# Designs tried in a protein design chat: VHH binders against FAS-associated factor 2 (Faf2). Part 8

Target 1, 346 residues: FAS-associated factor 2 (Faf2), of Rattus norvegicus (Rat) (q5bk32)
Amino acid sequence: MLPFRFTYYTILDIFRFALRFIRPDPRSRVTDPVGDIVSFMHSFEEKYGRAHPVFYQGTYSQALSDAKRELRFLLVYLHGDDHQDSDEFCRNALCAPEVISLINSRMLFWACSTNKPEGYRVSQALRENTYPFLAMIMLKDRRMTVVGRLEGLIQPDDLINQLTFIMDANQTYLVSERLEREERNQTQVLRQQQDEAYLASLRADQEKERKKREERERKRRKEEEVQQQKLAEERRRQNLQEEKERKLECLPPEPSPDDPDSVKIIFKLPNDSRVERRFHFSQSLTVIHDFLFSLKESPEKFQIEANFPRRVLPCVPSEEWPNPPTLQEAGLSHTEVLFVQDLTDE

## First folded at step 18 (VHH)

Design r2 (from q2 with E102K)
Fold by ESMFold2, fold request of step 22:
Structure r2 (fold): chain B 346 residues (1-346), chain A 124 residues (1-124)
Amino acid sequence: as target 1 above (346 residues)
Amino acid sequence: DVQLVESGGGLVQPGGSLRLSCAASGRTFSTYEVGWFRQAPGKEREFIGAITSSGGDTYYAVSEKGRFTISRDNSKNTLYLQMNSLRPEDTAVYYCAAWTIKHSGDTIYMYEYWGQGTLVTVSS
């Protein structure tokens, strides 16, 4: 029943409460890994002086990332604060001038105390057996790899020899990776150049086709304009012919030569031909224009001049002469010679 | 895979402020450390700061002097970079990144994911 369930939960609660008394190592949770590095650097300088290898100023993962990107060796130092050999190693080996020169010239140097969370995390990952501890890490076969471990107290000359040996044995892997990266970079530059050339060629082809299309459209529009002008001129000529026929049909009859109000007019046309016709003094000068307009030989535009005095006769309605006068009102004699002037080009 | 999308970049006057956002996919913050980087024209990519995967603690580059603040919202899928007192030297493309490292013997497996970046221009 129910009492058994209650007892079971109580026992589990006591067990869970007891597990809270098993305290995790305070180093197991990394809270400020950059602070751990800076703290070690300051402690190192306080204990051993300021003449030391340049410390990488960042986290372990950042040091790994930079070593991978820059294709450099990464030297990792884990400091055992309580180990009897740590002080001697730092003073006599790490701070030896020739060791400082080697580390500063050939590698990135990351260091941390294993008493700090960041150093402890790296310690759990590298699993050193004793101090002093150094590990050499580099990009090998496309993966970051621990390629050397140095454990225990080592004199500065032996340290230089062992670090140099590890680097010399592994330098070919870095050279190979540098060549592969340069090859990939050259391929990317070539693709970019090919893409730029393609786009330039495409733009040039598009511009060339646009200009051809504009030229064809311009030619087509000019041809259409010419065709429209031809059609308009043909229509104009047809209209003129029809108007000439209408005027001919509407002319008043020629008066008899015996009519006392008859006016005989000789017209001198621009082609030097002469045409005679009789008119009536009571007729408007428009009859003269209509007669000449009805002639097959007449210009499209003309004016009519009398010679003595020289004057242009108002034979068509105009602003100045809305109602052209009669032959009598214009002062024409019973016999006249009038001159037809071609105005077609005006 | 992890997807990261930055936003909030733009033009800002010197002395101004800007807040960048990085939207992360899935459970990125519980598995990966997530942080901000920047790359100025012609310069190397530079670390700014990050938030740890285990406890959500923030930390910053040694060079950071307190003008930039990293935070995460209550839903924990977005990382922010608050940038104050901006200078022309802060002009760069700002990147969000997520990473983790796993050791297996002597082999170190590094997992890195990057956003596309967001441009910040500090100019009058």
Scores: ipSAE 0.764, ipTM 0.900, lowest interface PAE 0.7, mean pLDDT 86
Fold by ESMFold2, look of step 18:
Structure r2 (fold): chain B 346 residues (1-346), chain A 124 residues (1-124)
Amino acid sequence: as target 1 above (346 residues)
Amino acid sequence: DVQLVESGGGLVQPGGSLRLSCAASGRTFSTYEVGWFRQAPGKEREFIGAITSSGGDTYYAVSEKGRFTISRDNSKNTLYLQMNSLRPEDTAVYYCAAWTIKHSGDTIYMYEYWGQGTLVTVSS
């Protein structure tokens, strides 16, 4: 029990000591570069107060990108948490009102502790030797360039003078780049206007072709409708003729004149012609309709009237007469004159 | 040579969600930080968040309020932006970007690559 526990901790202690000399610096791996900046900002305000230059809220890469895009100087401050001069520099130089005013008005200000991975990475890249450390970076000759380094404790008046000197020595490079960008912007605006005019013209041409195509399609469709109507009418006529022939074939035989149940009917057609046929009193009035329908000269739609008394005979099934009566039930005489009325326009 | 292609943009209702994708070429994630930006009409491009090349950790802009999350699918070389609780002010073109910097003496070489962007519209 106690020997195992004692041995385990002793062996672990030896192993832990040896491992310290092999392990890489934990700052060499950047995991949360924004967190590193925010951590420094909070620590700074807690220790030195809220009156300070405005910190850039982003990574070193982002600060470089913004300085390049905006054609501004970037001041980089690397903080040594444990260095003896860091507190005095922060309190007496960075937080001096005239320093704050200079930094806020003329540059972007990025700051980080070198105990954090982001600050450590920048420290290695800028070849920082001691604290406090400042570097000035700007776009010079098309490249982001370190144009000044300040290392060691510096008083606020000297800091202002040195930062101002670095900026004055390099301001003409930024002015030149601003002029180049203004020239490119005016050229790009002209090209955009030309491109928009070209695209508008192209769209107008496409709309004209679309309307022309739409008009042709409407004309084609109208021609197809007319053709289909003609074909439908031809088919209707053919079907009607076939139906007339079918009805003629299915008519019952005409009764003999000697048949006591024979009815002779004289039909007056709309064209003033007359047709005679004998029917049987027991036959349905539908036989009369079928006979007239089978005639080539009959209208497509008609009704049949008797005159004394004047009445319309129910020769086809209807709502009023679902099953038409026989000639006997309709009260027809042994000789009858019936009138055929054309209903085709109804 | 870095190629970045965004997808997944579109029209959503307020309160909805979208997941944007950024397909990256080759070994982009091992060399570059890769992340998301957006630009609303008439406004400056705004950083949202990114994934580091060192260890592949995600981080976000100071202004981000936790509605957006970034993730990566190593099997597809693809970075994602999950956007939740969307609001009309989130309407913007969303960009995928990859970047790295290299110091050589006093010269700082900046390598930046941008996708073409994907439009997200949040509207009733």
Scores: ipSAE 0.774, ipTM 0.907, lowest interface PAE 0.7, mean pLDDT 86

Design r3 (from q2 with T31D)
Fold by ESMFold2, look of step 21:
Structure r3 (fold): chain B 346 residues (1-346), chain A 124 residues (1-124)
Amino acid sequence: as target 1 above (346 residues)
Amino acid sequence: DVQLVESGGGLVQPGGSLRLSCAASGRTFSDYEVGWFRQAPGKEREFIGAITSSGGDTYYAVSEKGRFTISRDNSKNTLYLQMNSLRPEDTAVYYCAAWTIEHSGDTIYMYEYWGQGTLVTVSS
């Protein structure tokens, strides 16, 4: 007969149960997740020695990310500090040389105490039932997946067998993903090479068209230059012919042979041909130059020489002879032979 | 969704300082951890440090030697990386990232978002 005592414990249990819902666990706020991992690593080495699997030095999120990227298994160990089997597991299983070799060679190993906020966060996510606790995680069908869970004390030989079993059952997913990534990488490299070759071909084609346009313009300019030269030469010839005709029209009439002041001059041209014409002693020597210039066979530029004595006649106005002399003043006789010297420059 | 935009990278002389910024969208800091990574030429991507999603506490990689400081401006929803005493070995592309994970049975859903990266070159 103790119903009050029974009721009192039951009411207190209900109260304690309800209090759990309003009192936040201090581990719920993660403040330094890297520090939690480092703290566990140091504590592990102090308790169990330095001969242990290599710990992943980073957060759970980082370990998951690296396992996914590198296509590796991730072994997660949650340490129950207060659990009766934790020390035996760490000393006899995790620190066994064959276990260390297996873990180091085939997987990433992330470990943390569930008393630390980071470990507690992972514990709430993985929802382990007892300690020691291990989970194997890997990329399966494009999603990170828990592919094995080991709970409770396990001897090192059995641990090796179970980890190996889990890995062997799931290794083909990683091999398949590695092959897919290799195919994708080779396709991207090839497409980049093709794109670069296509762009180079486009640039080459554009340069060819630019050079063709430049060559067409150069040809057009050269053709215009040649045509302008032809037009200039024809205009020069036309102007010369017009000037020769003008001088011919302006010549004084040839004197009669009976004129006592008549001078008969025989011109020896550069081609050894001869031309005769009568002039008047009172006429300027310029008349002689104008007559010779009016001839079609005369050079464009010439000078006139007498030979007895040999002298150049001043038939064109110059600095020394602004007004060329008359035939009489130059000392010409009634019959003269004069020589025309070609001075044309080419 | 989450958008992250880094800025502040550039050329700096050895011994100098540089501050990188990461502008984040909406509720990024309340829903995700947000942090900095870097990748040097020919090397793997390296974690630097981050801010936790709850409480906003900063933490750093084990390898971090204390030359880098992470801070947040809550009014601008911006994460900063202050880098001091820079060395040529710090030359890398620096990335801002946001992440969270969700367990559903045996399946683990990983949500991660990355900025485009900002180049930091430390040379004379």
Scores: ipSAE 0.755, ipTM 0.893, lowest interface PAE 0.7, mean pLDDT 86
Fold by ESMFold2 at other seeds, look of step 21:
Structure r3 (fold): chain B 346 residues (1-346), chain A 124 residues (1-124)
Amino acid sequence: as target 1 above (346 residues)
Amino acid sequence: DVQLVESGGGLVQPGGSLRLSCAASGRTFSDYEVGWFRQAPGKEREFIGAITSSGGDTYYAVSEKGRFTISRDNSKNTLYLQMNSLRPEDTAVYYCAAWTIEHSGDTIYMYEYWGQGTLVTVSS
């Protein structure tokens, strides 16, 4: 984009407005520039036949834009309808087969009558001196440039030679620009490939970190579960120890060995150790359970068996024995051996 | 500066109509020709039609078959493209452009400004 100052163009607009009130040539108002080109093409074919160079079907500005974009020569023909040499030039030079082939193969060809508004404005811009008139235009040093002008009647062989000379003198500018454009395109493709490779690498790194994070979280959760299990087991052990201490404190005193109602009981624990204690015949069997529970060596859950006869003693309240009997009611002897059976995992 | 902003693109069914707008800066129409182009995927940019700078007259590409109409709002600096009887091959990005040419000796100065384009999709 070319830089410009808005104020300058405002002044130019005022000047252009004032010039509109001068008596302009009727051709000064361009109303249908494409129509002017098509009209000339049809008139040309009616007068000279259909064997002619291919006409560019568009405005002068469009032809210039296409020549610039496509890096092609643009040949501009301005037709003087009333000039004595125009018919001879069109019939004998422009329509010559070798001229047609040259123009069609190497350039864009724009043509218009100077009697039409589009042709007239190009005439005002190119300022031809006589007819027939040709101008050669191409991109030179980043600017569209008129690089040749041919004026006056010319024979087809001389036309070919002069057009070829102009093109040969200027072709290297187009070749250089074409190569530069290709290099820029290749750079764009490489940059896109590099961007795609970077994004792929970034996604791979992100996925790798995501998997590491998930593994760390899984390990942390497992560690937390193990720690919570340890804490729960510690609380359970402490509660059990407190219960054992409470039962020990509540036990009735051991009766004297001389007491006629004392019962000496030897307990066989699951670890094959033995403990003995005296009880009173009047005491409930619950006192036996409480004593055994208060021992550090005893299981958390147990039952008490007598052997001769073999039986499970009802030492805790149950549906069958809501009030456990006394030692006397259970039929225990003055000396008894009882077996403690571990029920902890059941 | 020349400022061109297109709007009105979108999805339309075959046989439908759509009107595109091009809002231009205050004196663009007096200094430049302003017109519409389109570019379908994988194809060259195609001229549709324009308004001349001198009198605001409209003209169209030779290939135009009368389905598209260019108009200007007299109270606004806005160019319109009315597209009727749309077909799937009309799917393209539609551009508004402004241009002018000045000769100085053998040098030709071409001034050309383009909007960002508006997508028109014609599909079921």
Scores: ipSAE 0.761, ipTM 0.901, lowest interface PAE 0.7, mean pLDDT 86
Fold by ESMFold2, look of step 20:
Structure r3 (fold): chain B 346 residues (1-346), chain A 124 residues (1-124)
Amino acid sequence: as target 1 above (346 residues)
Amino acid sequence: DVQLVESGGGLVQPGGSLRLSCAASGRTFSDYEVGWFRQAPGKEREFIGAITSSGGDTYYAVSEKGRFTISRDNSKNTLYLQMNSLRPEDTAVYYCAAWTIEHSGDTIYMYEYWGQGTLVTVSS
């Protein structure tokens, strides 16, 4: 039916028409915020010349971060491209030499067109009512704060006065924050110096303990060496004594004085004592050495000398005498005096 | 809360390439702008580039000459910095950062989060 048919079609067409009026603002999506700033700078220079305040070359958030870090005022300019007063403000106020000097010397200056997504985002955040628009932002009470707003056309002398007034009214907050940061930095430096001194002391203590440990081990090793030398000397003396006893037990019997082949030998020992013993002419000279070695008072090393003629008797096997001769072969008389020479130190 | 962890730094010869990674926590890319900064010894921290939160578009510092490329992997919450044709003057500590701001009346609430940085050294 025509009435239902007509109204349904009409309602749908109205809905479709209404949807066409709902257009997302193309500025609502920020795609290249640095490009937006650069675009404004280039446009500004084309329209108004190159004599202007130094533009901050970065995003709004970066400008805020730098202003906070550097404890500087941030002046934000939002440019209304289509506003009738924008050209007048830019040419006559922003480009005035005294304004340029003030802005360049005392603040960071961020500027963008509100026709660009970055400028539009800042516009939505700062909520300006008209153009030209300026906002002064600084760190106040530990938070970035808008401390002044200037809206509408303003002449350069009035702009200087207004900006100066805002800065002077708020400068003490920045001075206070600088002092607090200086105090924290000095405390950090002092703490770092104290920590470094403590660590140096720990390293020195560790080296001292390491050296003590090395000294203790060296002392222990030295004590062990002395003890081993003592034990080795006692073992040596015991072995020598056992060897002397063994030789004594192996000595042949002393011949009778009535034996025609008996030899009486008087030994002059190094301690000026004398010892007498009879030997048989057929016995090897080694028997003489073994007898003298078996004496408790004999030197550890010795040689046996006859005098008249003076000679050393070969009583021990050597290179010259692999088989020591008998007493007869050595030319000993039925009575002899032999001298025992101590060789222990040689 | 946001946590950022950089990786991929190291020693590279001049003319070489290096890829830095920044692992981000949670919903960082949807809630924050995320980007790269660097700081050479004795110099101020320098912006390199970032990805916007509203749409995920990349942009770079005015000084950037096209040698660096920023990308991300949304499935891994990871931001990348591809550095090509490296020069000794690119030697610096490279930082990943995430930030956003909110206005409430005259008060501006700034939220900034930084990684610990990763050292890149370009030398023969």
Scores: ipSAE 0.760, ipTM 0.900, lowest interface PAE 0.7, mean pLDDT 86
Fold by ESMFold2 at other seeds, look of step 18:
Structure r3 (fold): chain B 346 residues (1-346), chain A 124 residues (1-124)
Amino acid sequence: as target 1 above (346 residues)
Amino acid sequence: DVQLVESGGGLVQPGGSLRLSCAASGRTFSDYEVGWFRQAPGKEREFIGAITSSGGDTYYAVSEKGRFTISRDNSKNTLYLQMNSLRPEDTAVYYCAAWTIEHSGDTIYMYEYWGQGTLVTVSS
């Protein structure tokens, strides 16, 4: 009897105690806090009419954040749906024109039913003792602070007087915070202006140095180009001189004056000097060009002309004369005078 | 300790869609409500929607007309904002934020953390 009965009650009590940890109040799970606010607003308008203070349409945390940022008072109303005084307060106090005007002009107004999860969460935080319940919240000494609580049924005139008293007692803290924010803003604007001026100066200095660097590189490149042109011209001149010496070494020997096939040619150069040399009738006219090219005083480019009749001798292979003729084939006499024409500019 | 990093912003044609991501550090979703805000040039910061800390349920601003949806990937500790039927007036910097509130007597301690923001531009 007693052993079974005692253990039965003890086991049930342990189970019931453990069940409390598993089954929290359904209002403690917030699912749609904005919906809770909107639901109250719609319920209020349906029951009490559209003449009411403007409701803050957001969560409690958003209302606190906005009040802090805007340096405004936040009036929080917790509605007790089942409390006997809630209807009278809403109809006679909240909907009174002077109350509406005060709330709309001076504060943010957040309201919710404590039967909704969002309202219940705020109720657990504010710990009201009875309804209707109002709390006034503002930024005080760098922290959001509950600065007034109104509990129980309040007539409109008394509500206005008490809300005004709470605001007047605490407005100095908001004024001080506004002044501090203006001072901080002016310091930040000045620092930003100084940073912008520094960056502009730095950019100007960087552009000046870039232009200076470009000018030095342009000068260097121009100097290098001029130097390369001078070296190229010197090499060209040297190569020409070497080629003249090579041709001189490769010339066939001058025939004897006693050779019956000997041709004596007197060349009249562009500088009015004369040179003479003997050639063999069997030699190609290229020998004449090679001889003249080997002369120190000859032009870089020249052509060889005979007079009586006037003609240009084909002394260099060309498209017309791939194989220049011999002196005999060109019709030269045993003694001939030829003219050298300067073609260097052509 | 709370770190929030937004990503996924960019240029989108009107009528298009875009999904924003918010990577949250550690246990942010269990300790805080986490949600999305936006700020268009010359306008005040605007709430879009959030996930509750208690049950992970989503909710939206009263002004939201159903074009945006919020979701969470529990395995990635990431909050998403799916934006559909985008309009030029949706052009803004979009922010991820985490917040919680503690009462101690008459004092209210507010904890708010913000990401750097991601730019969304809706234009032809």
Scores: ipSAE 0.765, ipTM 0.904, lowest interface PAE 0.7, mean pLDDT 86

